# Ledger of designs, part 22: VHH binders against WHI2-like protein P4H10.16c

Target 1, 295 residues: WHI2-like protein P4H10.16c, of Schizosaccharomyces pombe (q9p7d3)
Amino acid sequence: MSVITQAQEIPTVAANPDFNYEGDPIIIQLCDRDTVFELSRDQLLGLPESILMCLFPRGLLLDYEIQECQLTQRPLIFQTADFDPSLLQYILNYFQMAENRTANDEIALSPPPPSFPGKCGIILLKEDIEFFILPPISPTTNIAIEVSPNDLLKLKQRVAQRLLQQKKIFDCLHLENSTSEGSAEKNLVRMLCYSGFHEDDEWKRRIQEPHRACITSVTLTNLDFSADQGPVSDPEYFPVYHKLLLFWQKPARKCWWDSSTSITYNGIEFATWVRRVWTLELAVLGANTYETAAV
Short names: E, the ipSAE of ESMFold2; O, the ipSAE of OpenDDE; V2, 0.75 times the mean of E and O plus 0.25 times the DockQ between their complexes.

## First folded at step 13 (VHH; framework vhh_7aqx_2)

Design v01 (from u01 with W53Y; at its last look DockQ between E and O 0.72; V2 from the best seeds 0.70)
Fold by OpenDDE, look of step 13:
Structure v01 (fold): chain B 295 residues (1-295), chain A 125 residues (1-125)
Amino acid sequence: as target 1 above (295 residues)
Amino acid sequence: QVQLQESGGGLVQAGGSLRLSCTTSGFTFSRYAFSWFRQAPGEEREFVGAISYSGDYTDYADSVKGRFTISRDNAKNTFYLQMNSLKTEDTAVYYCAARTFYVSGSTYPSEYDYWGQGTQVTVSS
């Protein structure tokens, strides 16, 4: 299976970091389906790029809007793309928690990581699933068996339910089938484990998209930049750490097909094709995009 | 140090009104969304209502909708819970809470960063 990894380098949301907004924070209102979010400009900009891309697939230029906001003293209102509000809430909650911890720990002089002194890293792992059901071929006619639209809907629902029950993050990689310690999948798992994941971790959020044969899953973890808590004794830790830094605001994507899932309906086995897209990204709390240019 | 302090609780007759205040310190008031929770004896802490940064959005539990109103005063670093048409079932310890973003809909206590100590509200028949 050809693993295609793509890194997107284009920021979705652009704002002048040097714009010193003296005074009250710029408030942004997000309308996401039937849910309204209010967050600060900084909170929005602090979200993973991959999430911002989902929210604003056409991009967002905040500079002009900010100027308008300053003139009107009204919140900026944006309509997001179709994104599950529960996922966004999970992400925002996690970032909020991380920020609060960092603010409280800044009292504890942990040696600032060399690259991001005093900053907390968060790793985002996202999976996007799209699945397809293939009708079986009649052995007598060599033609695909006709399935009614209603039956197809039931089948899709069943497949979705099955996928939703698959909560383990790494199960889909079928690591047991890999005989090579250097396989891409094993390396990926290793990297993620160094980032704070565990081999038996489950998706923190896994949802089916409304009326779609799609499932979106998200898990966040803290990347410990402090050499003190990491396996400092592991010679591979630092190389992996540096590799993870490459994913800062540059999400990496891996796409592959999985045909291991089948469903039996009325005694007939249906093959399923599952397209899986993983997105991996590092977000750094409090890091301005401009500070990375100095490193 | 971050502090939230409730005030205005007390004994009130059914059908009466009460206004709770939550005064805050130790953080930038304008950067927080605020909520009220309540906890009756033997019950879990439940969401009462919330107000967004801008004040443009408010949410209320169904049990208090139309009777309770939340407002905020940025100049005073204080937000309020106006309780009208009080019922005996409104008897609880009321807590104010703060978080750094607003989301409409159901909120859980675990999602809030800071909490007050609570103020007792007792509604007599």
Scores: ipSAE 0.746, ipTM 0.900, lowest interface PAE 0.5, mean pLDDT 86
Fold by ESMFold2, look of step 13:
Formats: structure tokens, C-alpha cells, sequence
Structure v01 (fold): chain B 295 residues (1-295), chain A 125 residues (1-125)
């Protein structure tokens, strides 16, 4: 029932990396709920694919839109799908800081090796939770117990609070020593811990979506190359970042249902069900998009 | 290295006007969104207003709306705050701030990456 999948190969936002737009920078205005973002073409194209899928689930043909607007010199305006603007701001700010550091040639403790296709790697982890509350069947009416709107709201708040308190990134992966499923997740966590995470790390952003029974969490971190210090001549040595390059612009996702749990309200037990999507993606700054990974 | 420098502060009578300037260096002016903040003695920095990269979007705090106007001049690499109908409550150190993208409702100082040193505005009764 637990499945790990990798996203599609086609980019969500289609653009020609060789196409050169003369003149002033192309300006893009995104309407995300009640919030307007204004950013450049490069800032939009630099977002992780998993985030672009959230913003444009039906895709976007960006170069077509740019060509129509170049004669008018107006900003391009797009309505995004429903994605929390505070999360988008966190992501944009993170990439802005990373760009500034690489542009200023700031000294890094673990510079990327020459075989890495860019100047900086950024690891994105994301969790999407949707939860459901099932009223029990009434023994007197043989139908589901009716719940008032006020009681349902209180139940949703209690379930959301419980889920928000589960703030450690890796706890949801159900790590076990003796199971094949636990072994795969255990290997995913050793790789991430060699690359800049710690086993007890908490989500940097974890929010309950307004008006929905959903929780979204996002963490970004810099790819740390310090664990890739072994001699390349050793046939058993394989740099950890090579495995992460599989997720460059191709996010991996695990989707599953957690075990049925319950919450008690006014002496009545309500079943709760949780659907989780856990996402891993690598972003690479300063990359040649046509350059293949060394792996 | 991004650098911002405010100027144009001073002493004015209540009801008067003043124009602040923020001169930028070490980056391309037309790429950035800009904001003004102010800090009165003993208070936290308070949002005054912002202008987007394109100039298409401006935001103002309720306390200054209708009295203050934000503008930018690409030829001079300068960002302005025109303050009219000044009140004694407007007395503060005014700071300009910058970021590489615009987002509507950016009202907290922690949301901005680059800051000037500030210029004093004193409004006498």
C-alpha cells in the first residue's frame, strides 16, 4: 500500500533554455490566492519541479506567453493553483539567499566537486497531509451519527493539532530494522543525513491549510558534500551526491495511508484517516540544463 | 554587495511635507522591489510602504495611506518616499529596504534582505 514513485520526465513549466530575450528582464506576476508575487523568468524557472507542479498542475507554456507579450512590454500575469503563499515566499527567499552566496563567490566548507553539474545543490523535502474524520454508525438509527458544524470544527482542530505536533521530518517514514520497507526508508533517511540533514530535524515550515483538512510542510537545505571525501580510485566508493542527482528536476514521492486512529469527542469515538505524500527533490543552482549528470 | 543609503530627513512642522530618497549601489536597481520602514524611539520597526519591481504594485500602511507616496526612478537608481500632511506621530528614523522579488502584504522587517542605515525625520507641533 506504501508506494514510492518518481514524477514525470516532462517539465511542468516548458521553456526554451537557449532562447534569448532581448531587452529588459521578463517580469512575471503570479496571483496565488489573495497574494501577488512579482518575479523574473529565471526565478520562476529556478523553482523545484515539485513546487511548479503545485503552482501549475496543468502545465505552462512559458515561451509562448512571453512571445505574445514582448511587443507590449507588459508583465505576464498568471493565476496559480491553490498553494500557500507563505510557503512560496519561504522557497523564493531561500533561493535568493543561495544565489547571492554563489554570485559573491562566498567560501563554502564543502565546495561541490568538479563532476557536480552546478555550483550549489538544494534539497527539498515536502509533506502533504490530508485527514478525514468518520462518524461512527449510530446503534439506534443504523446510520452515521450526525455532527453539528461547531462540533465538526472542534474535531478538525483537535486532529490538526495532533498532526502538527508530529513535527520531525523523518518520523512518518516508519523505519524498522527487520522489514524490507523499513530498510528502504532507512537507506533514504543514511543518504539524506550524509547530505545535510539530521535524524531529528523538524520541518522549517509546517502549516494547516485554511478551510481544509490539510497540512503542508516544507524544508530546504544546502547539499553538503563533506561526506564525499573518499578516493575515487576505490571501486566500492560511490559519492552520495550521485544518488541525489536522480532527483534533479525529477522529484520522488511516497504516498500512503496511515493506520486508522481515533479521537474521542463527547464520549463518542471517531475514526481518523490520514493520507500522506512525502516528496524529495534536488535543485541545482548554476547548472547547465543540457549537461548530464556524471552518474 | 547591495548597499542602500537614505537621505532627505530633517525637521519639519506638522502639516508640512518632506521627500526622502534611497540611493542604491552594488546591484541593478530595476531588478529589486523596495520598501520604507520607520522606527520611533522605543518601538519596533514599522512598515510604511512598498513598490514592486515593475512599479505596478504599491502597498501602504493604513496610518500613512493617502498622505505618503512611493515612487522609483530607474535613471537615477533612486527610490523615493513623498510625505505630505505630516503629523507628530510620523517622527521616526526612516529606513529603506530591498528584496529581489515582490510579494503583496510584505509588512515585517524580517521579510527584507537589504537595509539602509536610516534617516531621521522629526515633526514638530
Amino acid sequence: as target 1 above (295 residues)
Amino acid sequence: QVQLQESGGGLVQAGGSLRLSCTTSGFTFSRYAFSWFRQAPGEEREFVGAISYSGDYTDYADSVKGRFTISRDNAKNTFYLQMNSLKTEDTAVYYCAARTFYVSGSTYPSEYDYWGQGTQVTVSS
Scores: ipSAE 0.633, ipTM 0.840, lowest interface PAE 0.7, mean pLDDT 80
ESMFold2 (binder alone), look of step 13: mean pLDDT 81; pTM 0.828

Design v02 (from u01 with S104T; at its last look DockQ between E and O 0.74; V2 from the best seeds 0.00; counts 0 for: pae O 2.1 > 2)
Fold by OpenDDE, look of step 13:
Structure v02 (fold): chain B 295 residues (1-295), chain A 125 residues (1-125)
Amino acid sequence: as target 1 above (295 residues)
Amino acid sequence: QVQLQESGGGLVQAGGSLRLSCTTSGFTFSRYAFSWFRQAPGEEREFVGAISWSGDYTDYADSVKGRFTISRDNAKNTFYLQMNSLKTEDTAVYYCAARTFYVTGSTYPSEYDYWGQGTQVTVSS
């Protein structure tokens, strides 16, 4: 019964729509680990809420900070939480590319989505994995086998490597299809496929967190309203589209456990428990938070 | 129409200096970060350096660090590559590139939106 829970409606990065900045764009400097990003205020605000939550788990009063910086003539520099810079780079690049395409194709874009005329939708799918290794129980002693810290580290590394090699997005869901939650999983896959994913799609980014038994994966896709299987050809497209709109700046999460992964080390089989958290979100290019009130 | 045009290339002796310029048009200069790339004959295009929107941040390839400096002039819609202590190995076609945000370590050409046509730099021994 994995309930897709929607995150809180309060934007992590708060902006005042009444703030009219005349002149050059406001440049924001993000320090993420050893990487520096510079992007505009609008670019930052245009990022998925789920990503912003990762970057700024305590929230950010962006416009307040901007005002303070302007008053004090200080640079606008924010320290992000611990977030893999390569993931952020991927996301930013994708949004940039999408923006460029939209700007260039404004004339050619098939009928804009009814809810966001002239805007491009991007679907974010993120997976957060945390895995645990359980030592086997000795059949003789009925006690868990002792594993040295060094061996445990090796085991974790091996498990991580295996998980990193699992690149197919939907493979983990197929394993669940045989369960009572099979229908929900199928619906999820269907929805994602309508959003632009393919059944055989792979994670575009999949990384292990440093010194942690955690793996983070991200894939972005354009919500294709012009797909050959467009609203005219598939009566189910519109319902799915509307459902996806519910995820605009309101990420949905699904959490589940799986124990399908085992590892053998020195002839001993270790069970692995994997906690998977999926985050799904719709981002709309060029849509300001203040426009949400109009929809 | 977006245009990036390199200038300032030429022949220079080893140990010499050269300043490249990239003049831009067709987009808001202040909204872009800029980079220089170079491509030697038979080699892949490689990252030389980048400058952020604000100009506060610069990034350089290890091979040119300490010798090359990138700067920008928003009033002129131009950014520069100052090349000092030139080596024969610096011989290449130099390209300027633009992108809508800056990230340190962004060395992949595919990440850039616009490119110049390139200017030849030849360093003689």
Scores: ipSAE 0.105, ipTM 0.570, lowest interface PAE 2.1, mean pLDDT 84
Fold by ESMFold2, look of step 13:
Structure v02 (fold): chain B 295 residues (1-295), chain A 125 residues (1-125)
Amino acid sequence: as target 1 above (295 residues)
Amino acid sequence: QVQLQESGGGLVQAGGSLRLSCTTSGFTFSRYAFSWFRQAPGEEREFVGAISWSGDYTDYADSVKGRFTISRDNAKNTFYLQMNSLKTEDTAVYYCAARTFYVTGSTYPSEYDYWGQGTQVTVSS
């Protein structure tokens, strides 16, 4: 089944709008499993909201915590929720590289139009898969067969291998073509392909979680403004990036069960079910505080 | 703008010690993580060690662990590589590098934005 998730109205990481960002000496240490990240307040707040939700699912009162830290002049330390550090590193590296390009005034192939509220757009796509293996019901006892922990582990590994081979970002969304949901997803894919993606793009990062039946995938790309396909005279023309601005700091999520085939292991056929959460968010670098997104 | 300059390189006998310094100029020194890399002729740059923004975290390549120590002094805008028990295999040009955030295991040169010009270390047998 498909479950729509509404955009948040309250930021996951609360920040004081009056806080002066410039020259802040505060070091934020994020402990993510055995990996430590050190970054600034601005770098933390600049992460996409959908990523902040993963790191701090119960929220964070950042500037309150910073105020306490400033009293002691020590690093501010947070333990994040269970999020793969290689994915966080990929995201931080991407934003660092984009910041450098913007700071150096490098000419983009497709510079943003004046109506875009910043200097650069970055599109985040993320997929979270949880998969489940359902033992068959015995026709004799009408209860699920017993599966040893070792057999279950091997079966999970086989299912994960099959899912990891599905590298194309958009293939799962096309499954809904015959429904109103499928029509909306097809339009979304078309919009994204005008904005910097290609239909056959593969996930830049796709990893199996080591301790869960989960796969997480992330891709970032630069918003491409060259695909202005509307005629100048069309009074209802609506540039593609305007639709993407709806997701600026307001990630869109779709949750559904992706019906899967059975898998056979040791002569027993198991049903497999896949819950997918697909996430779209726009990040805007160099946003002008006097302008609001055109939505 | 951040600029990095290495110093302290030279010729040293095997088993000896040498201390490299990297001095940076810029108003943001305290907000950078630093790393040392090295490169022998005809080889790719190899990670040596890193120190976090706060100084609380350090990483070392296995080939130098226990022999090299990285440290930083934010008051002097300088960070250091203390090299002990030097081997002829340690002969290389040593580079300091910087980036605006730290992450454990950040060992690839492409992850660093700013680089020094390098200083030669030669270990003789």
Scores: ipSAE 0.582, ipTM 0.829, lowest interface PAE 1.1, mean pLDDT 79
ESMFold2 (binder alone), look of step 13: mean pLDDT 81; pTM 0.833

Design v03 (from u01 with S110Y; at its last look DockQ between E and O 0.80; V2 from the best seeds 0.71)
Fold by ESMFold2, look of step 13:
Structure v03 (fold): chain B 295 residues (1-295), chain A 125 residues (1-125)
Amino acid sequence: as target 1 above (295 residues)
Amino acid sequence: QVQLQESGGGLVQAGGSLRLSCTTSGFTFSRYAFSWFRQAPGEEREFVGAISWSGDYTDYADSVKGRFTISRDNAKNTFYLQMNSLKTEDTAVYYCAARTFYVSGSTYPYEYDYWGQGTQVTVSS
């Protein structure tokens, strides 16, 4: 069995909940590897906390930086940590499209109930994989077999290809191996399937990092309110979106070593070990920023 | 109601110049990044160039580098494509497009939310 945990943390990007800037629009330039993004304060603050943690692992005092920009007349430019720009673009595009739909009064299939604190809910699922290849110990010499740099590169590519082919979002949780019906993983997947996922859904973005033995996957999906069909007479019934609100800017994560496997290369069997981080977060568009800043 | 409208297209001889304009209404012009795309008959839309929200960054397709220039004029709520040294291969319908953030290297039409109706540019030999 495993435990999915959620740590109580201060927000990665600190913002003044009473910030009331009515002047000219402020342009924030983010430099992420060789890619430049330009976005607004609200677009940056609207990103999921788990993504802000990737971009600014040391935190960011955003409103302080804005005020300093105005006082010093410096450009407002930030260098992000190493996060794949194509993933950030996917996320920003998704939120832009969602904002356009709500701004144009386009009705989603399942509009939010009045008790939902915003106009739209967006569920983020993310997986981070780091993998390791261990040369076998020679039974003759009792030391690890020497592997050329070129052979190691080929092995990394083959392991990455195998992992990339495992495209289904929930397969990494190994639900078929659970001995308990009430396991945390099974309950989590059940909740997500009530909210707009299917058990066989595939990652919408799944990328191999070009210079590391890492794979990152991200999927965003609209929160679906239509499937919440508890019995009216059950006093303990609790709508699923209420459960998902626990993850609003409070990402839940599970970190574990996956089961090891092997890969054969040139007749030699190499062990492969995988460390996984699986993340769930809810984003809410059109929410009261005061409530999101309070912990 | 967000709207983009191209103008300035027409017929021009090879080696000539044209200036396309894209005027916007129903939103705050200074809060958008803009791009030009073009579509020749029977082909998919092709990226031409982009200009960032701030104007600090511009991108151009290799086929137009050095010949085309993108600029913006926030006071007139308009952005432009100056096309010089035109070739017959530049014949296409030209579209302006907008998005609410900028990202360098965005070359695909699906990355833009707002589109104009297009203006025809025909380059005769």
Scores: ipSAE 0.626, ipTM 0.847, lowest interface PAE 0.9, mean pLDDT 81
Fold by OpenDDE, look of step 13:
Structure v03 (fold): chain B 295 residues (1-295), chain A 125 residues (1-125)
Amino acid sequence: as target 1 above (295 residues)
Amino acid sequence: QVQLQESGGGLVQAGGSLRLSCTTSGFTFSRYAFSWFRQAPGEEREFVGAISWSGDYTDYADSVKGRFTISRDNAKNTFYLQMNSLKTEDTAVYYCAARTFYVSGSTYPYEYDYWGQGTQVTVSS
């Protein structure tokens, strides 16, 4: 069972948070495939690190660009890597909604949580699937059956469709097969449930990458920092909550293989290997890098 | 308090022109992208067009492309919908909306946080 590992803390997108940009917000234009996004510097920096890594796998140094922007009074234009625009839109929409809610709640004089006063946490769960179809072995020749490229394409399409129909987030963990309550998978589900997920939750976005045997799924949930102490009735809440805080701008990843998917084509059964990579990350709205030291 | 207020609606003959305005208050105008939606009787609210922060990008529904133009005036905290060559099918209540980022392409109403009350546009034959 693979343990969730934390990725290195090197920010993909770097900017000096202390740099006082006076005046109008720095406008950033992102070109993502055929879609154009226009957002503020703060919005971009506020995205989960894991998403930023997808958008800018080579990294992005904003400080230099911002200086240029200030001089020219023109938006900064960046090309992103190949990332599904619908996913990005979903994420941006969610963050926007969360920001608006937070702004409204601040008016409600709720005591700020001790860890991130006046801030809202968002948990990102992402799955990256890559799947492979294995040709069956002929029982007579003991040689792999040859499949035409056309047939292989059809098979891949079928597998993709099946995976796309698998909408439940936790089904792939096969919790029913877990022999102990303390299994890594059960602990993962528990942690996620404390973060706002439910056992029967579905992926909010699940898409097939164009012309690839890859599927990317994303779901976001709110982490309420006001519940830092957790309910008195649940002694496990607090420890789990603190554990989630460790994922702030430090995405955790879990990778595993499963072969539970098979397809039958023309009476022949094909085995499918699915590589799954989960990424878990906490994003905090309005949090600056300097606040990391306080956690 | 965030407010968006549409104006400029009315009755116009087919082939005519109308300019709608959306005046905003309660937020930093320059930090928002803006859109126009419309809703005909018995129909769902549909996307008309959008304009980005910078104004560099505009997007329009196919049904209005080439006829409608969106612009913004940051100094006046107002953005506009210039409607030319109006058709009877353009008859609807027009709503202005705001959000904190821009995405090209058709958008859905649920993606926007702030809305105006709407202004009636009636195009007669």
Scores: ipSAE 0.750, ipTM 0.906, lowest interface PAE 0.5, mean pLDDT 86
ESMFold2 (binder alone), look of step 13: mean pLDDT 81; pTM 0.836

Design v04 (from u01 with S106D; at its last look DockQ between E and O 0.01; V2 from the best seeds 0.00; counts 0 for: pae O 9.1 > 2, placed apart)
Fold by OpenDDE, look of step 13:
Structure v04 (fold): chain B 295 residues (1-295), chain A 125 residues (1-125)
Amino acid sequence: as target 1 above (295 residues)
Amino acid sequence: QVQLQESGGGLVQAGGSLRLSCTTSGFTFSRYAFSWFRQAPGEEREFVGAISWSGDYTDYADSVKGRFTISRDNAKNTFYLQMNSLKTEDTAVYYCAARTFYVSGDTYPSEYDYWGQGTQVTVSS
């Protein structure tokens, strides 16, 4: 079973790469819940596709909207779908920082990826968790006990809290239990580590979605395939590199279930089912969509 | 219809003992955790103690620890509050309450599903 499945997705935000604006960068205001974000057209287009899909699940004809805005002299404001503002802030800040560094030649791929010479790559790893609590079975009646809505809510909160405390990215893969060096999970970790992650890395953002038994986590890292970062002698080094390039604007996903998370109250254990969805995507700063053909 | 009915309250002298009972109906007794609360005049209702659905776990307010004991009898659909070494400060209306599951620290009345009408306990000096 393939650890990562790549799905070809249609770009959510459509823009004409040849569309050039005269003057100052066009500033877009994103309304996300109670927060307004300002970013340029290029910044918005530079976001990972998976994030854009979250922000604009119905898509966005960006250039069309810009033109209309200019014609009508209305402010360029977009309402996003429900997305945690703290996650978005983290992502935007990270990209801004990366852009600044790139501009100063402080961050560069060495060697540069063949498809994107001189460009900076950013790897996005996102986890979406949905969890369910199973009622315990009474040892006396062999029937599941009844749980009131209030208790269920409390239990969900506890489970959420526990999951929020699980900050290490790779812990959920239970690599220590893997009997094969070539296991899918190990390969996944290897690939991510070659991309700039570390085995002990933690989620940079991990939040519970409001009023949902869902947790979203995100970590960004700079793509680094420099010779000094990976084992040069590893025959899988370059293959992994090329594989990651395939994830440019084409996010890969892995979905699985685990029951490793449980809570115990008053000596009673509540089992949980946790569905985990990982999304892996490569974003390239300064790259145009038309460059996809070069990958 | 769910019913909780307290009994056993009354007047007792300081240092004395009293046993309250809460008889229940209208729900599966064995699936519920039970608690006792009390409310003194002019005071808020306060947690006294609780017993888990299995009966294996009990929890008490600090003010009554070592003096009060909660037990349950599934065959009788009844749980109890044994109060020993009573103090004048224990004077209150005592309420029994039920919930599907007790979590340690759940001392807020709003967390409980069903309530009794209360029974008066008066401890005289």
Scores: ipSAE 0.009, ipTM 0.262, lowest interface PAE 9.1, mean pLDDT 82
Fold by ESMFold2, look of step 13:
Structure v04 (fold): chain B 295 residues (1-295), chain A 125 residues (1-125)
Amino acid sequence: as target 1 above (295 residues)
Amino acid sequence: QVQLQESGGGLVQAGGSLRLSCTTSGFTFSRYAFSWFRQAPGEEREFVGAISWSGDYTDYADSVKGRFTISRDNAKNTFYLQMNSLKTEDTAVYYCAARTFYVSGDTYPSEYDYWGQGTQVTVSS
């Protein structure tokens, strides 16, 4: 079975790697809901592609906008698409702390081999949940049972609370394919557990969207190279990080439906349907930020 | 050598005013967002206020809004906390902090990269 993988495409945020910025760095202001972020060009370009796609689904010609700012003295203010600001803050902080450690030559637990294209790798896992509650068909009227707006809100809040409690990153991947030992999902989990995850890991950030039946979860971790010690004489051996490089700026996604909770209203049990999108991406620090993954 | 240093703390009567300064060295002052935090004995560090990289945005904790003003002077590599109408509850060690990007409404000390050593502010009744 194949993983749903986004084909190679033009980067969401277009930038000219040869552009020369003299003087003070250009301040980029992102308006994300009611939250303002101020960051540099390199901080923005360093975000994972899957996150940039969430922020700028129609793309952004960043260096063109910077040149226009320099010519017209207009502020560089961008309105992002609807993405939770606490998640963006978590991601920015993680990357800035990793950048600081790399710049200060701090000891890495497992330094990258020379064939790795950067100074450290960061694995992003993301889950997007959309859920809905379907009233059952009344056996006497053959139409869906009516629910008041207030009761529907209470049902949605209870479903959201139960989904938020399901905090383990990998549990849902195992459930769907428990009968297949060689499934793509099992192989991905195995690869990730060799690379810095534990099978019982929980999402570091898990946020219900305040105005819709959606939950977004994000975890970042450092790529751990210490388990890549296969037999050196095997010509078919590939270290695990080689497999992860396939996802460098090319996020992999899997989408599926499952049932996660049941809700009772006036003695009637409502069906609960959950759509999940699970995303894997590798970020590489200290590399040419405009190179594609798997190089 | 990145360093932040607070000054201007001391003893003041309730209703009085103090001005704290944070002087920076070892990085480009104009490329950072700055924040003030405070810590009373036995308490966690509490957000006081922040000023954005551009200076266009400021944030304040509700407990200090209208009484405290944060500002920055890029020419002097210094940012300030003007504290007016001080209350005994404002007694704490005040810290300045810096980060490489700004987020409006961020009150978490764990999100800041660099910290000063702190300056004591004591407000007597």
Scores: ipSAE 0.503, ipTM 0.788, lowest interface PAE 1.9, mean pLDDT 80
ESMFold2 (binder alone), look of step 13: mean pLDDT 81; pTM 0.825

